# VH-VL binders against Probable carboxypeptidase X1 (CPXM1), part 27

Target 1, 162 residues: Probable carboxypeptidase X1 (CPXM1), of Homo sapiens (Human) (q96sm3r113to274)
Amino acid sequence: TGCPPLGLESLRVSDSRLEASSSQSFGLGPHRGRLNIQSGLEDGDLYDGAWCAEEQDADPWFQVDAGHPTRFSGVITQGRNSVWRYDWVTSYKVQFSNDSRTWWGSRNHSSGMDAVFPANSDPETPVLNLLPEPQVARFIRLLPQTWLQGGAPCLRAEILAC
Short names: E, the ipSAE of ESMFold2; O, the ipSAE of OpenDDE; V2, 0.75 times the mean of E and O plus 0.25 times the DockQ between their complexes.

## First folded at step 24 (VH-VL; framework fv_enfortumab)

Design j1 (from z5 with heavy chain D103N; at its last look DockQ between E and O 0.85; V2 from the best seeds 0.00; counts 0 for: pae E 3.5 > 2)
Fold by OpenDDE, look of step 24:
Structure j1 (fold): chain C 162 residues (1-162), chain A 119 residues (1-119), chain B 107 residues (1-107)
Amino acid sequence: as target 1 above (162 residues)
Amino acid sequence: EVQLVESGGGLVQPGGSLRLSCAASGFTFSRYNMNWVRQAPGKGLEWVSYISSNKYYTYYADSVKGRFTISRDNAKNSLSLQMNSLRDEDTAVYYCARWSYRNYRFDYWGQGTTVTVSS
Amino acid sequence: DIQMTQSPSSVSASVGDRVTITCRASQDIDSYLAWYQQKPGKAPKFLIYGASSLQSGVPSRFSGSGSGTDFTLTISSLQPEDFATYYCQQANDFPRTFGGGTKVEIK
């Protein structure tokens, strides 16, 4: 049921279409924010299993460019797949844009306020949130609001769109 | 050393069922997405199915959708493929293959197990 | 589904020859293409990803090129151990799909 994945897990969405406000390292960059991506440590490299914003980033965001106007209907999030640390986002907001300059938020239909979506409570369990109202836009951003205490805003994601 | 060892292949009649297994070792199995890939005699490679490390997501080739079920037991480092309603065209060597997001590849393969569907 | 078309299906060559294998995708797959080598009776072995050369464990005589829809695997100087079947595979979407394979045979 619902809309199919946009293609973060499948790699339909190319690395170049993923951006972020900041990254702790290249190995924790937005291209690593894909649902079910794994750490590369066992292969002897430093690529890890999530996008992680820098600690000093006061307004972290993870961005997906759908490449064209797309009807977004939901978001799936995971925490960090890593042998080093446990990190996950516990809540986030969602924003949309057509030009990557002007952004509007997903709002709660009843309150009119920006919706805050509950996210993860462990590294691996995916959490699905449907948008209160599907939105047509080219760009979608996930904006971590809270995360594991003592941790960092790290996530893997998939976007639902149809 | 990463190892994948398939088993469970054999001869089966059309319409029959077979369960393949893949035993993994040498890596943290629970962290990796796993796949089945098959190869008919004298033919090329065909991706069959995918299962995420956390077991929440599975994908299937259209040719096997509704008939095959991929599953895993992370505690036992085991991957399985339940094959029902088998057809002649399912005859193949079946490989379990580990997916890597580092290089977007099947980086490790088992030796394969042979499934023969014969009428 | 993304269809992968490999050519040629077979090629006869001698040791020292330059061998070129082409893979075409039915749609733009960016650089999400892997190459595999398979010897008779053995499982496929990962060879190269994308337009890359000098990857770990791969002899320098193997190189990949291309992006979008057209990709090429080149063996600059064929060695005895290189006689095998080679497959391309797109990693851009599900279902994952392979080319039909190219058998490199001894002339």
Scores: ipSAE 0.940, ipTM 0.960, lowest interface PAE 0.5, mean pLDDT 96
Fold by ESMFold2, look of step 24:
Structure j1 (fold): chain C 162 residues (1-162), chain A 119 residues (1-119), chain B 107 residues (1-107)
Amino acid sequence: as target 1 above (162 residues)
Amino acid sequence: EVQLVESGGGLVQPGGSLRLSCAASGFTFSRYNMNWVRQAPGKGLEWVSYISSNKYYTYYADSVKGRFTISRDNAKNSLSLQMNSLRDEDTAVYYCARWSYRNYRFDYWGQGTTVTVSS
Amino acid sequence: DIQMTQSPSSVSASVGDRVTITCRASQDIDSYLAWYQQKPGKAPKFLIYGASSLQSGVPSRFSGSGSGTDFTLTISSLQPEDFATYYCQQANDFPRTFGGGTKVEIK
């Protein structure tokens, strides 16, 4: 299962195919949740380097629409690229759907319970998690479970898929 | 003021090697994804390679894959391109270019360094 | 790879003329397209991003339009300083690719 990047970093996955449960601002929206995206450095820049859910969001999720049935095999995450703040997700679950209504989770192969993936511990180091079993679906969601204390769920991601 | 200054170009025989450097100043180099773009004499622009700000990711044009290696030294604010097994087709002006995800384009370019590959 | 096809390859026009340059992508690139101007002996200069948004300091006689696969750059009233080669560039995937260029010459 050595699937290539789906295209969040490259922009092959367009902004219109990214969605989230909430965003702190337009400059922290799902279109900013792309691997290796960078913050702006000029005065008046409204763009930072991550998707960040609202702090009050009890059920945060970041969603990618592949546009067609796709074999998902892995996820790469980074924390927030910023000169202003430290934020990163420390664990997440993964869900899949064909219609964005009915969702099923990635499961721990040994226990049969929903898999919880260890994520980031710093802003920049990418962390790869291979799915226990590849899943064929159109939609994939990352569901942050824990994040840097006192902060918000913020991430950048790439999806590995065939 | 953002500055990108390329160096290391010159005349080389086919099959030879050169190393290009790009000195960056006026911005936090370690936070930017960087690229090489080339232009053959009288021809258009061709993207050559990319390296992520954190160094974990590199990409190459098919025409140079396996022969060229991009690298960066974030402590010295420098970008490098090691060019091996040079061919006549590699003759070009080589530009160091900064990628911006603010508006998805190459926002700053150096003035270029010339590589000439000839017998 | 996404192929970018520019036309025409060259244009001769008079001061005050309207000049239109077209760029076609081999696949849908949404609006992830930039335009650059390059004068002889100089590095390219950024003009337009997102197919239609002017960079600050670019004269308003320049405009861009299009989405999907077909894009245009228009100079509404050509000036002598607009003598240059113009390139489109897609930002929708790796490798980043450029059109072949359009050389604009002033009569």
Scores: ipSAE 0.426, ipTM 0.802, lowest interface PAE 3.5, mean pLDDT 90
ESMFold2 (binder alone), look of step 24: mean pLDDT 90; pTM 0.900

Design j2 (from z5 with heavy chain S52N; at its last look DockQ between E and O 0.70; V2 from the best seeds 0.00; counts 0 for: pae E 5.6 > 2)
Fold by ESMFold2, look of step 24:
Structure j2 (fold): chain C 162 residues (1-162), chain A 119 residues (1-119), chain B 107 residues (1-107)
Amino acid sequence: as target 1 above (162 residues)
Amino acid sequence: EVQLVESGGGLVQPGGSLRLSCAASGFTFSRYNMNWVRQAPGKGLEWVSYINSNKYYTYYADSVKGRFTISRDNAKNSLSLQMNSLRDEDTAVYYCARWSYRDYRFDYWGQGTTVTVSS
Amino acid sequence: DIQMTQSPSSVSASVGDRVTITCRASQDIDSYLAWYQQKPGKAPKFLIYGASSLQSGVPSRFSGSGSGTDFTLTISSLQPEDFATYYCQQANDFPRTFGGGTKVEIK
């Protein structure tokens, strides 16, 4: 019924269009931040099951380049798929840009402040958040605000866009 | 241990309807994306439809859009395909297939159920 | 839609022969390609994922190679149980498309 997925899950959005502020390892890089992606079965796999920012990253973000001006309408998130360790983001903000340099936030219309979206509470259950107002932009960032206590910001995502 | 069992195939006239079901066992069904794949007699494999684990979205092959509806019941570990406005080119064995994003393949298949559309 | 062109459509071979099957994608699909084996009356069985990674339990005489648009499945020394139809399949986008198949027959 709503806007279709942009294509993080499907691979329509290529790895080169995904960036992040930091990553714990190559196997937890932004190219792994795709909805429903699964980790390898062995300890030490190079392809783990989420994007995870470094634990010391004070300002984590995960960025998607849609490649052209796009009407963003929603975000779906999951936590980390892993055989050994589970982590997840519990809340995030969303920002948009046309040039990846100047950013504006999704706003809570009643307060005028940046909207904070409730995210995940377990590794696998996806959580949908519709934006208060759809935004036309080329780039979208998810900015984790809180995550599992004692863990790291880890997520998998899909973006809904028309 | 993983098992997928299709049912609901049969003979139907053009313009008719059938509902296929796939019973899943041996894995946590609600954590997996599910698909239907078909094979016409003497022909190759054709992907038909997909539903993600949380039902937020579906995909369909162009040949079936608007006529087929994929659905799932995670409480009953069941995948369904409602097929309406059937045509003779829909004649095929229909497989229930599980997708793995670990290695980007259909990792488990059912034995198939046969749909025959004949006037 | 990404079209997958598979060649040859059939091959007639003897036990011990080397068999090579090719698959070409209409777009760059990186290494997001799988190979399946199907025997008559059976569901497909996967052999290779990621273009070149052999599934556990698949004999080492099977190998895959390629990236981008051109891919190859090789059976280095054909065995009696290898007479089947083989399919490639891309996983880069929806629809998930298959090659037309290659039937490997006994001479």
Scores: ipSAE 0.105, ipTM 0.678, lowest interface PAE 5.6, mean pLDDT 89
Fold by OpenDDE, look of step 24:
Order: sequence, then C-alpha cells, then structure tokens
Structure j2 (fold): chain C 162 residues (1-162), chain A 119 residues (1-119), chain B 107 residues (1-107)
Amino acid sequence: as target 1 above (162 residues)
Amino acid sequence: EVQLVESGGGLVQPGGSLRLSCAASGFTFSRYNMNWVRQAPGKGLEWVSYINSNKYYTYYADSVKGRFTISRDNAKNSLSLQMNSLRDEDTAVYYCARWSYRDYRFDYWGQGTTVTVSS
Amino acid sequence: DIQMTQSPSSVSASVGDRVTITCRASQDIDSYLAWYQQKPGKAPKFLIYGASSLQSGVPSRFSGSGSGTDFTLTISSLQPEDFATYYCQQANDFPRTFGGGTKVEIK
C-alpha cells in the first residue's frame, strides 16, 4: 500500500538535503526532522527530537531535496520527541518545486484549493497522509499551519515516493 | 537500567523453524526501533532485520528475506524473530539490538542467543 | 547494498602502539558510520560515531576520522583492555552493513 519511504528515517537522505525556513537551535534543525529521531535525555543535549521553527517565523517550512525528479505520494509526520517539552504540528500544507524557487501546492480535487492535511495530536503517533494526487518534483516542503497551543511548530517526518 | 534479554535459541534441523524472543526493560520500548544482528561462529557481525517503533516498516537482509519475520509487541516490551526454512548458514549468535536515533547507533545489545542449524 | 570493506582483518600490536583500522564504503555514506568493539564471548559495544565519540566513558585514545567513503579508527596508545575485534557499520541506508572486522591481538 503506497510508495516506499524516501529515506528520512533510514538516513538515505543526507542532512545536506534537508532545509528549513528557520530553526530554534542546531539540535532542532532540519537534520533532526526525521521520522522517529530521538532527543537526548540530558538537559542541554546538543541533539533534540524534531525540527522546530522559530517562534517569530510567520511562514515556517521544512524542505526535502529528493536530488532528482521524484513522484511524491504521501507524508508521515510525528511531533517532537522530548523529555522536556511537548510540541507538534496539527496541520500542514505541502508544496513542490523543481528548482526551489517556483512552488506549487498540493490541491484538493474537489475544491481546487490547497489541501490542508491533518497532522498529529500527540508527540509520537505517526500520522500518514496520502497526497490527493501524486506529484513529480525534486523538492517537497511541509508547511505547518497549526500546532499545539502554546507550543511551537515542531515535526518529524518521512516522505513517501516512488 | 536498559536491558535486552534474548531467548529461544537452540539446535534445529535444516528446513526447520525457530522463534527468538527479546525481552526489553528499563526504557520505553514503544519509542525505539529494534533490530536483530547475528554473528556466525568465528565470523563478523551481520545485520538481520529491523522493525520500526510503530511497526510501519520492516527491513530484512537479503540472506533472510522471505524466511525470517520480525515482529514486536509493544504492550509486552517484546521483540520476536520467526525463523523458517533454516539453513546451515543461519547458525549464529543472534543479538537483539536497540537503535538509538539520537546518535545513529546500536546503543544496547542483549547477551545473545545461540541458534545452531545442523543435520 | 552498501559494502563495507574493513582492513586489516587482523593486526598484532603491543601495549603502547598506535593502531589504525580502515573502513571503506562502496559508495558515499557521508558521515553515517559507527565503530564497535567486541570482546570474546561478549556483545558488541558502541565506540565512536563519525569523527567523535558521542558516548561518555570512551577513552580519549580512541578517535575516528573520515567522510564519504574512507574512514579510520585510531587507537593512539593501545592498552591491555583494547585487545578486541573492532567493526565499522554504515547507517546511511538499509540494509545496515558491517565491515568484516579487525582483530587487534597481542604481538
């Protein structure tokens, strides 16, 4: 059922292929936005358990470079793995690009509007969303729209592609 | 303290089946990806199988694909490896290994359980 | 699959010696490489990830280097407790693969 993972969890997708609009810290950077990635257990650990956008970031996004034209079919998201804080995205949009400059959104067939995907309601339960229509592109972005009240837009993800 | 305890090893004939178990304790089992790694007598380490924390994905070495099945019961903090159609080359110590996704390593290993396939 | 070629397969050394173990990947694995130490009759023990140890308690005489396809583990001054077999392991993709191992034994 569906396409295989692109390789965020497997680490097939290298850190250099992950980017974001902003990050709260190095340990919450895009390289930590991988499905099932884990935070450290000690206070002040360099490595945290998600990508988290800065609070002042008005349009946060998490980007994956597939390296070549790829058929994206779905997205899996988690919240932040942390012993200290609870953060997760509750909804997001998806955009695609071939050059990282011009972007188009995943749209709902019924409305023609950009699709808003439901995301997480807890830190650890992965949520799968299939795209209404698979898209061929090199780049894919997840754009958090809503997140836990009082929290930050934090997520871990895997991309499905074939 | 994190502990992984393997069991189920033994002597089996070629073509036979065996089920290994790994009992986990001292950590939130359901949050960790788990693996089996084996080591033939006098040989090196060979990764055998992987299972996602939420059972989304499983992966197998080509040498065991179609014959071995990895599974887990998060409620029981248990990892299993069903081994069918066993071959002589499957003879090894089988380790249960926890994957740390903080620093990308097998951070905890069990003591291992010995599987001997012999006619 | 990513093949990991480890060399040498064995090395005889004395206490105080500098020991270098090499691991070569069949393709670029960035820095996704871990080293393990295994003593007879025991399970492997994580030693170093990439160019540094991320585990507390690993002696400073152990160091890692390399990126891409070529990696090295160096023991600057071999101690009695360091006689063991060492393995590299790539974490860049499935299947996870180990090097063939290097046995460091007493000369």
Scores: ipSAE 0.844, ipTM 0.929, lowest interface PAE 0.6, mean pLDDT 95
ESMFold2 (binder alone), look of step 24: mean pLDDT 90; pTM 0.898

Design j3 (from z5 with light chain D28G; at its last look DockQ between E and O 0.82; V2 from the best seeds 0.00; counts 0 for: pae E 2.9 > 2)
Fold by ESMFold2, look of step 24:
Structure j3 (fold): chain C 162 residues (1-162), chain A 119 residues (1-119), chain B 107 residues (1-107)
Amino acid sequence: as target 1 above (162 residues)
Amino acid sequence: EVQLVESGGGLVQPGGSLRLSCAASGFTFSRYNMNWVRQAPGKGLEWVSYISSNKYYTYYADSVKGRFTISRDNAKNSLSLQMNSLRDEDTAVYYCARWSYRDYRFDYWGQGTTVTVSS
Amino acid sequence: DIQMTQSPSSVSASVGDRVTITCRASQGIDSYLAWYQQKPGKAPKFLIYGASSLQSGVPSRFSGSGSGTDFTLTISSLQPEDFATYYCQQANDFPRTFGGGTKVEIK
């Protein structure tokens, strides 16, 4: 029924095609924002299990370059996998682009406003959101709107696309 | 010290069933994605199946889809592979393998357990 | 699926020789490649990750190179304990796939 995973979990989407507005550290960079990525004690503090934007980032976003025009149909998110902290995004918006410069949002068709998707409430449980209407584009952004109080916007994701 | 110990291998007829187990110790098992990899006698390595640390996602090689089921018990630190409708080509040593997302590789392997499918 | 083609399938060499093993992917895999060593009757042991990074404890005579589709494992000065079969493995997509192996025999 739905489109298959684009390949964040599998690494079909390479690290070089992931970008973000900011990162708290290299070990919390966009390359760590992949579904089911994990960390453990052997990883120390160099690598953890999510992308996390900087606390002062007023407009956080996580971006995936599909490399070519692609039909995006859904998003799966998880919170941060960590032995140290609890962090997760609780809602986000989605944007698309063909050039990474001009963006349009996923819209609630009945209201005409940008759709806001409910996200996570714990570190590990994946949450699927189907887009109201699939969009053909090269780039997709997740834009955290709310997250765990006292924390930072952290997520892991997979994109459903044909 | 990370240890993975497979068990449950044996001789079985074509069409039969077998359940493999892997006991894990020396690391936080529930935080790692786990895999089965097999090696037919005198042949190379073939990835068989994967299960995510939170159990929500599983993947299978095309050669085993619909016949094999991977599962895990994070409370008991145990990985399992239920193998049904076994065929001659399933004859192999089966390894339990831990996936490392730091460097994207299989970093620890068990000793293997042998499955022989013959009439 | 990404096919990994490994060559040669076997090599016979003397102690001290330089041995080169090649691995080719059917499509670009960036640097998502690992090399493993397997001795008879034992499980594989990893040597190299990210195409070129040596795991700690691996002798410096081992080196890896390449990106994209073409990768090489080199043993700069072969030793008797290097008798083994070597496998490359791509980590760029599911299913994870291995090369066919290269058996290194020491005279």
Scores: ipSAE 0.518, ipTM 0.826, lowest interface PAE 2.9, mean pLDDT 91
Fold by OpenDDE, look of step 24:
Structure j3 (fold): chain C 162 residues (1-162), chain A 119 residues (1-119), chain B 107 residues (1-107)
Amino acid sequence: as target 1 above (162 residues)
Amino acid sequence: EVQLVESGGGLVQPGGSLRLSCAASGFTFSRYNMNWVRQAPGKGLEWVSYISSNKYYTYYADSVKGRFTISRDNAKNSLSLQMNSLRDEDTAVYYCARWSYRDYRFDYWGQGTTVTVSS
Amino acid sequence: DIQMTQSPSSVSASVGDRVTITCRASQGIDSYLAWYQQKPGKAPKFLIYGASSLQSGVPSRFSGSGSGTDFTLTISSLQPEDFATYYCQQANDFPRTFGGGTKVEIK
């Protein structure tokens, strides 16, 4: 609870403000990484229901540009909505930036290490993680660390921000 | 073929309650976010409520917040709208509408069901 | 909330006429704007999204333009089946909001 959605599901955050390290296709691009987005209408549709990084991407990330300094407080993740495959991220890290060049991580209070957040175990159940400490930044990245065995790092997300 | 069929409309007194239903077919209902949109007689369209495919998220217009409840049964391909504390201004044709993130639109609509609130 | 203002509220036109309908958003909505057509006694029907004239199943005489706050629906040559009410709808945030509608009626 606390902060409201930034607006990935609502489309308040425009497509141009979503970026990623890689995408398997246009239909699996960052603009498809929106909470509760669905797959295409028909089999073979260009659009699927998630952002999916390329399998060869060693350091995948999904990025949201809030447009201005924003206090991020949490992240909601979801798996891939698809008629073809099951994919979901099982854990991720979070990073912040003000200029998209210099990044700092969300860290645990106790260890001081970058926090690893548990994510999804099925395609549709949303998983909420509150940040150990809210962060003020313009950009936020989700960095998948683990995902479904045999699958790809795919996710839909919403960001909580005040 | 995608079909949405609303039912449950009728005449009700102010302060009364009514439950609308929408039967979906021709698509995987459980994958799509659904909405209610209403239209008062001779007036324009007004979005009423949204429910995510997984049922975890709902949104309401301020005009109905606290009075209306949207729900769904994915096993039955059914969408519902529980309307309580009905007011004269709730009189309208109520449409269920499927949301598409492919084209950012309400891509399919039912034929509508009429709700009349009158003393 | 994002308010959508359509103009005109009604327009009388003849077959073959060029008809222009304007929709203005109270704040920038990028290109997240859809148009719908509604005929009497019928449910709304999706028409076009954004600044597009190439939509499946939509006659080429319909076209959309605009971005930010100002949008336009144009019917280049009005046909008998085009007499209807048209609505714009922003898809940029909740609550979803519609314009007040424009009734295109026969002169």
Scores: ipSAE 0.941, ipTM 0.960, lowest interface PAE 0.5, mean pLDDT 96
ESMFold2 (binder alone), look of step 24: mean pLDDT 90; pTM 0.897

Design j4 (from z5 with light chain A91S; at its last look DockQ between E and O 0.80; V2 from the best seeds 0.00; counts 0 for: pae E 3.0 > 2)
Fold by OpenDDE, look of step 24:
Parts: structure tokens; C-alpha cells; sequence
Structure j4 (fold): chain C 162 residues (1-162), chain A 119 residues (1-119), chain B 107 residues (1-107)
């Protein structure tokens, strides 16, 4: 009953196709923003279980390059998988682009305003949001708007596309 | 130390059912995605099923879709594989394997449990 | 599904020999390839990920190379403990798939 995942969890979308406005560290970079990715602490490495924007980043975004024009239909988000901290995004906006330069937002049909999607309330429960209208584009960005009080904008995601 | 211990293997008739279990220890089980991988006698490795740490997502090989069900109990550090409508070709050693996104690999394996489906 | 083809299926070699195992993917999998070693009666053991060498716990004589569709595992100087079956595995998509395996036997 919906479009299949684009492949963040499956790794169909390669690391090089994931970008972000900022990252707190390499181990919290966009390549760690994959649905159901786990922290690497128990393995003794520096990788954690989410993408996390820098605290000073006033306009954080997480970007997925589909590689070609793709019909995006939905977004799944999670919080941060970590033994160190609890962080998750509580709301976000979505933008699309064909050239990574010009962007347009997912808009609510009723208001015509950019839609604000509710996100997570805990680290692990995935939250699915369908786009009010599927969009054809090459690039999709998630733009955290609010996040856990005292925390950072951290997320894991999957993109749905048909 | 990470440990995975499979159990539940045995002899079963075609069309029968069997439930495998994997007991995990030495790591935070609830944070890791788990898999079953099997190996028929004298053959190679075949991925069977995947379950996310939060239990919301499962994936199956086409060869077992509709017949096998992967599940987990994070409170008990247990992974399970319910196998129904078993076929001769399901005869194999079944391994539980932990997935790691550090190196995108199965980083830890159990020693396996043997399932034999008689003809 | 992504098919992984290993060659050769078996190779006879002597201690000290250079052994090369090839794995070909049916489509571009970037660098998402893992190698495993399996000895008789034992579970597979992770060996190398991608085109890398000198990973933790792996002897330096093992090395991986390749990207896209063609990958190679090389044992520069075969040791007695290296006689085993080796498998490649793609991590680029579901279903995860393995190569058919390469048995390295003593000559």
C-alpha cells in the first residue's frame, strides 16, 4: 500500500549520494542518516547512529540524490540510535530539486504553505509521512524544523519513491 | 564478547513446520538488525531474512517469502525464524547473523543449527 | 536481484602461493562488497570489506580490490590456515546475495 523504499536502509543509495548542510562529526555524517542504522560504539568505533547537524547550523538539511528523476511519495524518519545521547527531530519540511540549486517545497493543498511534517517522539519508532502530492525530482531534502528540547537535529531516514 | 547461539534445528517432513531460535549476548541486541543466513549441504551461503532492531521492518528472500517469518524479542535477546511449508530445498544449516553498518557486513555469526527436510 | 559470480569455484594451491579469487556482480554495487572465510564445520567469518587491506584482525596477506562490478580477493602468500572456502557478498541491496564460493584446497 505505497511506494517502495528508495534504498537508504538497503544501501541501494550509496554513501556518496547522501549530503547534509553540516555534521557534528564524520561519525554523525549524512552517510549515517540511514533508516535502522545502529551506533558503532559497541564495535569500538566512532560511528554513531544518525546524521546530526551542527549546533550552530541555523538551517540544517539532509539530502538524498536519487541519481535520476524520481517520483517521491513519502518519508520515514527515526531518531538517533546512540548510547550517548537522545536526539530526534520532531518536525521537518521537505524540498525537491532537479539540479541541487533551485528548490521547491512540499506544500499543503489547503493552505498553499510549505508543509511541516510531524516526526519522531522517541529514538527508534519510525514515523511515516506521505507527501501531500508526490513530486518528481532528482534530489530531496529533509529540513529539520524542531527537535528534542536540549538536543540536536538528528535523524535517520528512508525515502519512498515509485 | 558477542555471542549468537542458534537452536531448534531438527528433522522434519516436507510440508512441516519448525521454529528456530537465536540467543544473543555480549551486545545490546535491541540496537542491531539481525539476519538469518542458511547453507545447504555442500553448497554456498544464502541470505534468508532480515529484521530491523525495532521490529518494524522485515525482508525475505524470494525462496522463503510467504513461508518463513522472522521475529525477535528484544527483552529476551532472542531472534526467531518460523518456518512453515518446509521443502527439501530448505535443508541447510541456519545461521543467525548480526548486521553492521560500520562495514556493511555480517560481522558476527552463530555456529548454526541444522534443519533437515526429508524427502 | 544482484547476482554474484565467483571464480574459480575451486583452486589447488601450495603454501606460499599467491591466490586470487574473483567476484563479479550483475550490476554496479559501488564498493559494497564483503568477503568471508569459512572452514569446514564452522560458521563463516568476516574477512575484508571492499577494496581494503590491513583491517583489524585480518592478516596482511589478505587484500581486497575492485569496485563497480569486478572485485578480487588476494592472498599474497598462502598459509596452512588459509585453506578454506571464501565467499563474496554484496551489501548494496536486498536481498543480500553471496557468490557461489571458492574453495582453496591444498595441492
Amino acid sequence: as target 1 above (162 residues)
Amino acid sequence: EVQLVESGGGLVQPGGSLRLSCAASGFTFSRYNMNWVRQAPGKGLEWVSYISSNKYYTYYADSVKGRFTISRDNAKNSLSLQMNSLRDEDTAVYYCARWSYRDYRFDYWGQGTTVTVSS
Amino acid sequence: DIQMTQSPSSVSASVGDRVTITCRASQDIDSYLAWYQQKPGKAPKFLIYGASSLQSGVPSRFSGSGSGTDFTLTISSLQPEDFATYYCQQSNDFPRTFGGGTKVEIK
Scores: ipSAE 0.940, ipTM 0.959, lowest interface PAE 0.5, mean pLDDT 96
Fold by ESMFold2, look of step 24:
Structure j4 (fold): chain C 162 residues (1-162), chain A 119 residues (1-119), chain B 107 residues (1-107)
Amino acid sequence: as target 1 above (162 residues)
Amino acid sequence: EVQLVESGGGLVQPGGSLRLSCAASGFTFSRYNMNWVRQAPGKGLEWVSYISSNKYYTYYADSVKGRFTISRDNAKNSLSLQMNSLRDEDTAVYYCARWSYRDYRFDYWGQGTTVTVSS
Amino acid sequence: DIQMTQSPSSVSASVGDRVTITCRASQDIDSYLAWYQQKPGKAPKFLIYGASSLQSGVPSRFSGSGSGTDFTLTISSLQPEDFATYYCQQSNDFPRTFGGGTKVEIK
């Protein structure tokens, strides 16, 4: 019960420990995929409020390096915070690794298949998903499966871990 | 021009209550995470509390947990701090402060409102 | 909680002097450190973010350096308007914490 946030919102997980398969721009990079991050509201701001993969990315993923073996227990997601666009992921899978090379998925134990987590339906409402079984690993990936029609896979996240 | 104006400070006996307010203007308040930071007389700065722009997330310094409640009214562009069970060590100037994830700092501060807790 | 230890607590200096203030974090905070200036009766004013990046409009005589646990604010040639109290602040975790402050006074 109740593992605390790993620290995406707080910055305990530094920008250098966030990585993604692709980004539409620097202002939509993985360092912007932090829970409750907000777009700039001043004229000329280059930073928006999410990580967004490129629309042409066939296998988008967002990765967090915990820096050491960590017991992951849950994920919280939000859509894109923006004055410009609506975008959000509507479902995702989760993968784990100890070396960022070999990955295993979170499984739905009742079906034996990879678990697919329902995500967001608006830009701001956070959605919590507890993993079916907590996993010990160094790396965790969120792999968007579906997102707002006509948009791109965009998210902000927090990871729950002990 | 970004403006933050605190009000509601005053003299209160130990065990009493006060409600602080912060009026925001010159920016889209509902899109910013907001904080309270205090400074005791002759002392340094101490972070007190945080509320996310969507109101779902609040955090408190250990010294005030269970006694203080942060809230916001995004329609009125106001931030509030309800302070209950006040103690002598709560005597301070209280600032409302805007957090920026662009540069990871408190980018705008109000002028502060003074809370004095004494018998 | 990440403790921020600031040294010295005060310094007496003359106009034109070089002033160096140090800030030490109790754990690695990467470069997530900000510096603020505060004059009596005023709210803090932001100077430096990311340990070393100057806010627009801050004079170039101010500079910041460091990463990890050890950080420095330097005023290369002190001016009359620089007599104030300076605070560091870590942005690497909740709670956000500040150094104890360094008061720069006229000698």
Scores: ipSAE 0.497, ipTM 0.823, lowest interface PAE 3.0, mean pLDDT 91
ESMFold2 (binder alone), look of step 24: mean pLDDT 90; pTM 0.893

